# Ledger of designs, part 17: miniprotein binders against a2bj90

Target 1, 235 residues: a2bj90
Amino acid sequence: MSRSARRKTSALNTVLRVVEVFASIQGEGPFTGTYSVFVRLAGCNLRCPFCDTRYAWSLEAGKPLGVEELVEEIARYEPSLVVITGGEPLLQRHPLNSLVEGLESLGLRVQLETNGILPAPARDEQLWRVYHVVSPKDVPVRVPGAKLHPSWVDYARATGRAWFKFLVANEQHVREVAEYVAKLGIPRSRVYIMPLTPEKLDMKELLELHSRIASLAVKWRLNFSPRLHLLVQLP

## First folded at step 3 (miniprotein)

Design qa2
Fold by ESMFold2-Fast, scan of step 3:
Structure qa2 (fold): chain B 235 residues (1-235), chain A 111 residues (1-111)
Amino acid sequence: as target 1 above (235 residues)
Amino acid sequence: SPEEIVRRFIEALNRGDIEEAMKYFSPDATVHFPDGTTIRGLEEIRKLFEEFFKRFPDIHFTVEDIYVEGDEVTVWVEVDFTKDGKTYEVYFEFLFEVEDGKIDEITIEKD
């Protein structure tokens, strides 16, 4: 590699392609209800039929932002939680580790949302020290190309910093999730089921769907994740 | 475009078509590996691919994503292969430098 190419590669380690940065309430997962800043990174390695953020699929959808500038922007919101989502954030792994280091230096709590296809963090990554919500797409709504990397189960057991969140529409989906997590040895305490929300539900239908999936969570002894932001009409 | 050249190159590798893959390289192309090894020129690069496909006949490259900046194309790649009866999945970042419709430089880093 030429000297110039090496410097360009180094610059990519400190620049992230960012689709949007905004303050809201975390509506999903173990930190539901927390005042958060969301950082949506560009790029995704899947094309899910039910994806709400298709505008983030291409890396070109994101604007280049320096890690230092992004840390300063996030800090101005004074959030209780920084949620890094995408697309698939781990596609920008190297500069993402730098972002996490900057955020941790300010004492900010960080949560990553990932599809779990790419490997879990190694012990020497800054990402090892933050929270991860993994959304496998191999069950129950099977997405072509999706496969959970086995290292995520080991990471969850080793750190206690990963949870697994599954989109479900009915009891058969919950049964498939229960069989999947049992086979992989994922502790039930780290499993969330969340309503698979079709487009064009009215508020009454949305609440009824939440109620049904919550009841199934109780029946199957799994955790329940709402989609609170949809219920309270926040981004 | 630089992206099209890189995508066609990876497709040729996945077909095991070394002759087609070599067509995408400039005569003075260079490949840098994570261990610090550097391979220069078409003859040496061809030998590299011949050895890799002989050693790992089921090797497959999955493009996870692509980032294009002028003549530079960064590709995040999942590499699947079998070694001693065990299947491995390893992740790499490939940085391609494309000039005049040919790959001039590849820098490979573990992801």
Scores: ipSAE 0.000, ipTM 0.099, lowest interface PAE 22.4, mean pLDDT 81

Design qa3
Fold by ESMFold2-Fast, scan of step 3:
Structure qa3 (fold): chain B 235 residues (1-235), chain A 111 residues (1-111)
Amino acid sequence: as target 1 above (235 residues)
Amino acid sequence: SPEEIVRRFIEALNRGDIEEAMKYFSPDATVHFPDGTTIRGLEEIRKLFEEFFKRFPDIHFDVLDIEVEGDTVEVFVTVEFTKDGKTYDVTFYFEFTVEDGKIEEIWIDKD
């Protein structure tokens, strides 16, 4: 291969399809309340009925951005946390590893949000060193095509850098989550249950649902994730 | 009742009373592990508990939920223990089969 062809190939491997970049507060999971920059990558390998970001399902929904350009844009926000979400970010795995490398070189903390269908990071990936919130869709809300890759459990045990977040509507869902995580050997300290919010809830109903799911988290000795951004009306 | 037998068994384990715990087993009882390993009979089950308590002397079993369906008792239990200076808590699903007042079979995290 010529030098020109090698340079073109390298440049293509450093481009991400990005839907949006914005500052907000992380409303979910172990870093709830943290001032964050959200990077929403395009493309998804699922079509969840309860998805609130359907606009990100297609790769064509994303604008091509170079990794270096994106790192500079993120850095201007001076965030305490960079949240890489989507769609499914692992669909753009190679340039995503390059993005993580750039962000880590600036000392920025990175959290990936993933559905866990694609394998967990290998030890030689930059992604091995960052935090992951895995949202399995095979239980309790059973999305067609969803299946947690078993490597995520091994990654969580090996690194302590993965948590598992489940959408739940009632106690039967919590029981199914408890059974699922027990079967996989996932420690309770790594498990979050989060309210499955229907589209048409008023603020009183939203708070009551949060209270109910939080009470179930206490009863079942699991961690609770709010949807804080919905409660405080942030994006 | 099947539930009472399982609760007393777990209480005996929490006291470290292996002799009392063994009284709740059928002579031909079996324990099935998630990796497909099966332990059969009182001698092997006793050895399992002796090794378990030797490795994890502070082990504690806390029942989160218990349901009975016929002769089957389904239990979610948190197992708390210390390994290499770090305290762990892991939730297991146990399915007990109780016949004639004795534990005949235990399935750990069955698919």
Scores: ipSAE 0.000, ipTM 0.194, lowest interface PAE 17.2, mean pLDDT 82

Design qa4
Fold by ESMFold2-Fast, scan of step 3:
Structure qa4 (fold): chain B 235 residues (1-235), chain A 111 residues (1-111)
Amino acid sequence: as target 1 above (235 residues)
Amino acid sequence: SPEEIVRRFIEALNRGDIEEAMKYFSPDATVHFPDGTTIRGLEEIRKLFEEFFKRFPDIHFEVTDIRVEGDTVRVYVRVTFTKDGKTYTVEFWFEFRVEDGKITEIEIEKD
């Protein structure tokens, strides 16, 4: 058989670099409490091939796995929801569309977690048909250089299949989120605020933080996302 | 020809002429990187070039070999750039798919 460049290109477009696959309860966002299989993809936030910083090469954490094999592995769990997460799943966009097609053919519900830097799905992509939880890094947890792609707002309005989730620690963060979503025209009904928990907290501290952020959600008329898996000590 | 489109594209990159380089892409063009990263569409490809030239203003692409098979053009490139005072030279091959005078796909691999 031929070992042409075309065959190698096709192989790269049909393989996903996967960090882990496991069953748990979705602890966050609009599907909180749902029995789910989590698929964590390896990925980088826009890394140049000329960058020789090996310590930043997050794709090395992932094992190459064929789309068909991955679909079968996921199906064995009989999940109510498939959560595709990781670094940035849209960095592996072509094989990801193939994965979504396979999962949808089995009638499985799919949710993607994305930072929203790359464009929202086009109508001709399989990804157009699934749910998206977008976590912008513009505010309030600012990442230098991160910017939400404007197509995500249009996608959310057109499909009703995108929500925007923000990590917040205090009322100033909530104010910044409220100003940000108003400026971009994101409906408050599509916005979740979630407790920012970057360090290990004891259970009392964790519960107090959840209570405080939930109260702010009520005050600011936004949706609240817990981090349920942390409260019940699941992965 | 496909070869001429690819040669002009690389020459534009060597000049740091992002506007000229973008003219050679199809609106739905896709770029695949060695680390498994895939970039799709003119907007994301433009951002990639802007980041490259901002970080590596002395970057240079030397074409060492070129092979054409129909609408597919494979280019072997020696890439030189300076980072943190040290000069690097790395060899890649780039495979271009050209349709109706526009680049529709680029596959990048270390040689």
Scores: ipSAE 0.000, ipTM 0.096, lowest interface PAE 20.8, mean pLDDT 80

Design ra1
Fold by ESMFold2-Fast, scan of step 3:
Structure ra1 (fold): chain B 235 residues (1-235), chain A 93 residues (1-93)
Amino acid sequence: as target 1 above (235 residues)
Amino acid sequence: SPLDELIRKLQELVDEFIRTGDEEYLDEAEKIAEEILRLSKEQGNDEVAELAEYILEIIKWLRDLFRKGDKEEIKELLELLKEYTDFLIKLVE
């Protein structure tokens, strides 16, 4: 390998396109309530109707940041959890594995949020060892082109480090989710339903929606995820 | 490299499809994207392989929308297809 080619390969392997880095509380999923640093990576392979982070859709929306610099920035927050989200973080898989290695070296716990279209981590990836919250867009209201990669079900069974989180508005949505996870053989213990929150709900409406979806989670024997950050008015 | 040439060919086909709306360019783009996927997997280039899989899914999605005549979504997917083919070139440059 020439020096120039080696330098380019190093940059591709150690540079991430980052939209934002901020401290907040994880409002969703199995780690709800945890003091976290959020790392939003640029780029997404879907155009979901209810996406709240459309500003991250383009790969060009992110600033190039070296993995080492990003690890140092994250570490300054002293987080209990590092949440890597986007867009779709797996679009930047190779430098993401390098980031995870750096974060693990500091003893930091890492959670990835992904739409699950791309394959789950292989055993030789650093990403194999971290937590994943997979948000399939196949159901209940299918985003065209969205298809959960089957390897995510195998990964969840093999590692116990993946959960599946679904946005639901009503009982029919919950039924469709229950049928979907049964068909794929996803254990109910790995499934979260979460309120699909339209724009401009007042606090009373937001609480009532949370209550209704939580009640459905009990009825259908699924886990419930709030959107806690919305309830406490954090980013 | 052979992979670089296939990626450039894919970009040309995508640009022609966007320009003309001719499904033949989309069909050819799908075949080139499948070849990029095969070759990148053979080389262990996981980043290129993953992006090629996305491009294939977008092409299949576009084909479905063309059958349904959904004009509202087609433009967004064409922009997405172009973004990913452009990024694929940046990964190999």
Scores: ipSAE 0.000, ipTM 0.236, lowest interface PAE 11.4, mean pLDDT 80

Design ra2
Fold by ESMFold2-Fast, scan of step 3:
Structure ra2 (fold): chain B 235 residues (1-235), chain A 93 residues (1-93)
Amino acid sequence: as target 1 above (235 residues)
Amino acid sequence: SPLDELIRKLQELVDEFIRTGDEEYLDEAEKIAEEILRLSKEQGNDEVADLAELILDYIKELRELFRKGDKELIKDILEWLKELTDELIKLVE
């Protein structure tokens, strides 16, 4: 494209569609317990039947915010971790790279939550330099249209900045996850299993489910992710 | 390669749909995406095949939404489709 056409395209790519920005504790994955600001981007490339954030599926659900304005808003919270989630944040890849650049310039640690369908970051992207928690939807309950892009395994090996988190309800699910990660060559040290929590569980049932899945993680030599925010009743 | 030509045709058809709003460009894009999927599976190119399958699903969804007149969701899916076709071209170039 011409220089003028490139400038027009870049201008369109400086705005993110944002559903919500809020402070909480990271309840899941390798950074569990960290004081975090959550940035939920609009848009998703899947329609998972167990999704608890269906309100973020459409890009229309997000308000357009300039990258600089969003960086300033995030910085006011003084977080230990910025969690960029959605939807699927990589659908807004180009302005997302600009956001990451701004956040890193302030010394803020950034984590992306992604379904891993779109390719992993390239070496020349700002996204190459941040942490990624990849939640494949290929297994154990396959969501139509979901397949982990193979570049995520290479990215994890090359950088040590990606982990793979799977929702599981029972031992058969754990077995399927173990077979899947072995087939793809994902190191067990990079794999988390997390309880698939039904909407109706009381606190006793929620704790019992966590205990059961944690026991399976020990048995299968995988890492365990709680859903800590549910246990302590935070958003 | 034949795959490279088909991927460029897909990108052109998506751009023409954005420019004109003519559903016939989506119909052609769907056929091209199906051919990309078939050929990439035949060649054992899983990376291209996976993206082609996802693009095909979005083209089908976009075509259905276009018939229903949901303009905002059309815009959203269209932005995703452009991003996916850009990622597909990177895999072959």
Scores: ipSAE 0.005, ipTM 0.169, lowest interface PAE 12.3, mean pLDDT 80

Design ra3
Fold by ESMFold2-Fast, scan of step 3:
Structure ra3 (fold): chain B 235 residues (1-235), chain A 93 residues (1-93)
Amino acid sequence: as target 1 above (235 residues)
Amino acid sequence: SPLDELIRKLQELVDEFIRTGDEEYLDEAEKIAEEILRLSKEQGNDEVAELAEDILEFIKLLRELFRKGDKEDIKEWLEILKDLTDYLIKLVE
């Protein structure tokens, strides 16, 4: 069985391949500081050299969990926010829509984190109704195969439920992001820049990097995303 | 040219671009901003030089938005450009 056939079987409206479920604080993006439960889905369509969750790249890394059982597990945490991440969650789009429907029925706020290579939700999908943080990998980090799907810009404009979060190491990266979002017509109010953190920074170096990128966000009139969980030593 | 005269000319060109939408004013503004950058670096005025660099980058972004015809984003970037230019004037007052 090919990975595509396995993914298709898992994409029936009953089962998701899940790497981990845990409570933490959302450390990134527009909901930074929110008490959240994280659902890490297996499988990814990129192999980013800076990836800190390489253990989630394979669909085989995920345990098959029923949508109903997963909703019940998430609900027990009583979270202010459900963060669905991975890998690339949209590889499991069909059962993910069912998961979102179940979570929304409980009044839970849902945020999806995606690389944006796969299309944005259509109006008839449950995913249309939840928040999305899109992390393009074509600019400035230039990951092979990482083209942002153009439908994400239209989705952001239509719903007001998508933001674009870019990893940056220096001011040249910020310039490239600014050019990229201008070219695509993404409003700067929807743009976050976030420190690209090397694996072995100490706390002083990590804080100094955060300070530099935050200063660039002020200078370029873009939003700033910390990596708060790294600063406070949470998962 | 004296730095203060160049900065006032930049403000005039930005205001005319906002009023008319004529890219010719944006072209002239870019040229003046480059001269401000050169002169401020020669004078060791790092604050003015840094802001002139920022203005040049915003002019570049504005050209892309103008080419696309995205009216809402153009308006927002024009307000940023005007604000940066106004701040340059305050720095040399």
Scores: ipSAE 0.000, ipTM 0.101, lowest interface PAE 20.2, mean pLDDT 80

Design rb1
Fold by ESMFold2-Fast, scan of step 3:
Structure rb1 (fold): chain B 235 residues (1-235), chain A 93 residues (1-93)
Amino acid sequence: as target 1 above (235 residues)
Amino acid sequence: SPLDELIRKLQELVDEFIRTGDEEYLEEALEIAYEILELSDEQGNDEVAELAWKILEIIFKLEELFRKGDKEEIKKLLEELKKLTDELIKLVE
């Protein structure tokens, strides 16, 4: 593969490895229900057992796209929100900052989905100015190698532009999340719990799981994130 | 350079892990590999980033298999891990 050579050559030409670009409704987190364009970047620094997007794990799974070309493609959808996800998008941090700059120049709202292992944006990054949904994988369903970088808590407090979203299956998981965020000093208002959905649930089972986790969110005074796209059968 | 120092530290940690089987070295190696990946990505050094990423994949695989006790598969992954870190060190100095 010529991946390394091409990336080095593109140091002066900002290029991202992109798996897919598609329009849908944001199904998760603080912007649930928003008409969005999803940009899935290639590469990931985790191997989560519950991962739905294993096809994006390799950087080679992505096609090289110039930032200007990608901005133009996204703009054609006229989205209310651009969701940059992956893999782990912060693995392509330099060209990602350029993408964000281009999108913001068009007045587009940007949200990044990240596992939070790599550091939060610095003040001199374009990424400092956009929204971040951080999905820690160190609790409650621990993934080997996953550890939330402490800078994300500081970033959330400094900017008000980060939330923390946790996959939970039962009340014990919610308790572990509550203890985790209390120890780190993450405000409950910045915390979402979301159903950990086993593969191939039928619609009744999916609704019952959502109901149970939502009830736990009320009990523990945390925010609830659905997986709305699963309920309405969108990508 | 800082990147060269991290790469040498990674090789040292991997060698100690292979020698001792102590998971603490594997955990430290994983943290250093993440730092290498981040720094090399910032620098646009895709060769180093690609190798660091492959090393991370092998480390995750090793953590899974150690608990399952598949000695033959573990041996192959340790050989691949050593091979990748040896390839990475060639990019230093």
Scores: ipSAE 0.000, ipTM 0.193, lowest interface PAE 13.1, mean pLDDT 80

Design rb2
Fold by ESMFold2-Fast, scan of step 3:
Structure rb2 (fold): chain B 235 residues (1-235), chain A 93 residues (1-93)
Amino acid sequence: as target 1 above (235 residues)
Amino acid sequence: SPLDELIRKLQELVDEFIRTGDEEYLLEAYDIAEEIYELSWEQGNDEVADLALKIYEIIDKLLELFRKGDKEEIKKLLEELKKLTDELIKLVE
């Protein structure tokens, strides 16, 4: 069978459950400030108390979209970055690899946001070649059922395409993060701390929290992630 | 403090849920437990944060089981919920 016929056959069953697609600025992590299209996939394997996107927890919250249709929709935005987030995107791993293949074929840069409970990409997956921001929920926030899969550390070492982003509220949390990443052998250059933002902060309180966590990042020699979209009131 | 007010409100909601069986009290308690966890974690109050997280987990299980109708498991979780909220209220003031 021809290569083209095999590709068409593999694409026939690729459907993603998608909650929303929208353009914004990436507000977090190593690509902060980048014009991005966000693709929020449905379903999550955690129930984090501080979750901002509870509407995406159920797989039923997503509408079925074919991979090719989704690629075309994303491409119309002409983004500098495609951010695939969720819920937990790796719950839809098979069609996600097909989406990444389609986006990479158009020369689009892709970043995945993941809780890191499911294994990191294998070398034969399309996901192996894209960027990953892993947000562990076992430290310091201690979400039940959260345990970082150890393959993410190996993936980060092998590829240089993973960073670890931790929610923190105070210096004790930063200490726990520092101890955690040292124990796992994660370089500080791959580590971001980000403020855990309560829902009802006013702008002054939000800025003061950002300032406090940023100061701790300097003190502990870690990278700082803002929540820029909250500061500039974008989605 | 705002944290103390939330803790008192959580106890009131849990007590009303136990008294009435009305899921609306449990849903509101779920939201309040999350807010207590976030605020106490931000303040470095580990004792309150840990209790709030345990309460949040039990409420989550109760909401799931109410749909499935497992009466014996629900009873056990209600006893644990009451115990944890009683421990939490002792930390007020």
Scores: ipSAE 0.000, ipTM 0.203, lowest interface PAE 14.7, mean pLDDT 82

Design rb3
Fold by ESMFold2-Fast, scan of step 3:
Structure rb3 (fold): chain B 235 residues (1-235), chain A 93 residues (1-93)
Amino acid sequence: as target 1 above (235 residues)
Amino acid sequence: SPLDELIRKLQELVDEFIRTGDEEYLDEAIEIAWEIFDLSEEQGNDEVAELAEKIWDIILKLAELFRKGDKEEIKKLLEELKKLTDELIKLVE
């Protein structure tokens, strides 16, 4: 009984499967450099071969935590930004909306990181009011099973609260991103390219890769996201 | 060619995994399968891309089942994996 209840997503479910909660600096996207608390939710609907957080793929990797308990834990860090990531956070959509409500009631700024496969928030969701960094995996990295839900483009246009962050390894990838966002009508001002970082780069190689991708961002008139936490060796 | 080299490497990794049961080879195989898929899609080689995608799916299923210890299902997936990698290697020679 109790076991099946814990695995159900419903309007009455106020429990999240949480892998880890920790303070760090946001290293990526539009809020790079911000003192943040990261909340990594369990479960993912993709199996990206370049994934740094494979330990979070299974829902069973997460400890069940009540929304109120989690809000209190986050608040103790006094963060400038709460980053909800995973896995794929939208797999736990109902209790996630409750978490966002609790965090916003404390005046905390919330950013969600999502692969964008599941639909964008509806206007009646608490998630409608927070920031979203959408990381598509269909272009250019071509992960099998990945497809950006079209509602994310509509959400971005309607709210101005979504950005699209693409992993890129070379100029051909940047060209594919430019074509993709033009076709979907995503403004370049909402687009970030970020280095696709292989597991075994030393610091010199990591910096060289950052430099190369940043130069391409300038050339193609796109925003650049570092992976700052890797450069400064933070989680 | 780069694609042919990746296909041969995938075959070697799968054969070593079947021989040893060491998940290290399985982890490397998933990475190579993705590279084959990405490169073949870019080249318009649909036949290689479809096989690479199927191989990738089976490797992911194997990784999950190895955690659970389901020997019968693992054996079935290993046979399918070997069949698909044998079909893939035919496309390089």
Scores: ipSAE 0.000, ipTM 0.262, lowest interface PAE 12.5, mean pLDDT 83

## First folded at step 4 (miniprotein)

Design gc1
Fold by ESMFold2-Fast, scan of step 4:
Structure gc1 (fold): chain B 235 residues (1-235), chain A 108 residues (1-108)
Amino acid sequence: as target 1 above (235 residues)
Amino acid sequence: SDEEKLKELFELAVYLLEWAIDLSKKGDYEEALFYLKEFLETVKLVLDLAKKLNNPELIDYALKLLDHAIEVLERALELLPDDPEIAELLEEAKKLKEEAEELLKKLS
């Protein structure tokens, strides 16, 4: 048995179920415009009606990849940012911490996208040291079972490494977001509103929606996230 | 459990329809159509699980929700008769209603 083969199979907690790995531009959130590698992990604990990655909902949708193999694949792209997304990455928490450790050892910046239902990282996790974009699904478009874990607010205050991103379609949604974040004590500076984009929008409609939501962000003194990849037709 | 998932999906379907109705009354047709489309997809999942769990009561409730959705879409088509998306969603809603009616007969 080769050393490489033994290394890849040596620990059960170093295997991730991966749907896809691809290079693109981060189109959303605080790192919009950054050359990134996207790692979509399989499995989700929600069934959001607005989900555009329903193919990733099942853990069985993902191919098992060893952490070291995945780190090597990511490194070949030479990214400025590694975006770990999926359904819900924290469902694979143990091997995810190992992946983060490997990526950090190479000096790579890591951002996780999470629905925030599972607890925020503890200080002794590798995940404590990376960036998190939390997308609560309890407001404004309620998803059953979606409750933000209160530890995410504490994590954001303690580290400055979490932001909260909300899908909005109109001003009533923005009002509900503003009330929600005020109630939880989330600072405006850590809040992004992003257009909720229907599947059948043409480019004119997509631009008009972006303009409307951006104007609402200015009015309500919140940050605006585009969906830049949709505007420039990247994956 | 599948029972808990069915309850959650049904609650989601009600929310989506109520939001679509509210948005259409305010003239936000683009957003209303988006929620109606997601409502129909959610109802498909409700019907699949209700069939699996042999729950005709929830199928009957889903039929009532579909009737309201059809009313909204028929009104929208009167206002925007040349919009192919509205016509497409209306046909989809009518088809789902027929499928749900047939399923309810089989479970009873």
Scores: ipSAE 0.000, ipTM 0.126, lowest interface PAE 15.6, mean pLDDT 82

Design gc2
Fold by ESMFold2-Fast, scan of step 4:
Structure gc2 (fold): chain B 235 residues (1-235), chain A 108 residues (1-108)
Amino acid sequence: as target 1 above (235 residues)
Amino acid sequence: SDEEKLKELFDYAVELLWLAIELSKKGDYELALEYLKWFLETVKEVLELAKKLNNPELIDYALKLLDHAIEVLERALELLPDDPEIAELLEEAKKLKEEAEELLKKLS
């Protein structure tokens, strides 16, 4: 046993419920195009009607993995970015902080994808030091039970390590997003709009949707996120 | 040690239950249910480890936590009677309580 493994004192601080680990290209958000390892954690506090990862909704969908084992597995991919997603990763906040500590010790860049319902990291958490892409579900497509925790706006201002990403289908959605971020005081430079892909689209339709949403981003002075993995047919 | 693991698992089960109770008070039953699912999984581990270490005292404390979880789920079911997830979790909690009562009786 390694020195660090022998000094572990909490099973709950060392075990995560993991659905899958795989290498791909980050297709969304501020790090689009980056060679990444995706770690999908189990459990979610929402039931979004447009969700394509429903298999991760249940906490029981995850396999228990030790933090040290998971760090070693991730490191073998030699990624430029580690994307921790879910479900909702912050449901497993305590062992997640331990995972982040391990990944940071190896010099790996970490990005968390979260719905922002649970509070933003506190200064004494390892999670304070990593990047966060927050996907509020309050607007424009309202999801029951969804409400952005106000601490995320404060975290973004204090650290410069949070961005807000919204799924949009049309200009009315973009208008609602613009009003929402203005009301909360979120800087436009921290806001991404991304095409909502409701059903299986052919490549021409997918490109046309991307073009339309990108044009709206320019018009409304917001950042644009593609869904690059869909365009290049990666997971 | 297994004794340290048992104490830490129990402490976190308490934390998960408190979060579920607080969310229920705010009317956020969907999030409360996710914490209750993790709470029940954690209690299963506590009971297995307490049995292995012959610790009936922690099994008794786990029973008290399960009683609180059952109360939360019964209240949630009254408010959302057609939710099959609440009914499933309530049955799981009740079964786990029966298992814990049997374990406590055998160990003490």
Scores: ipSAE 0.000, ipTM 0.154, lowest interface PAE 16.4, mean pLDDT 82

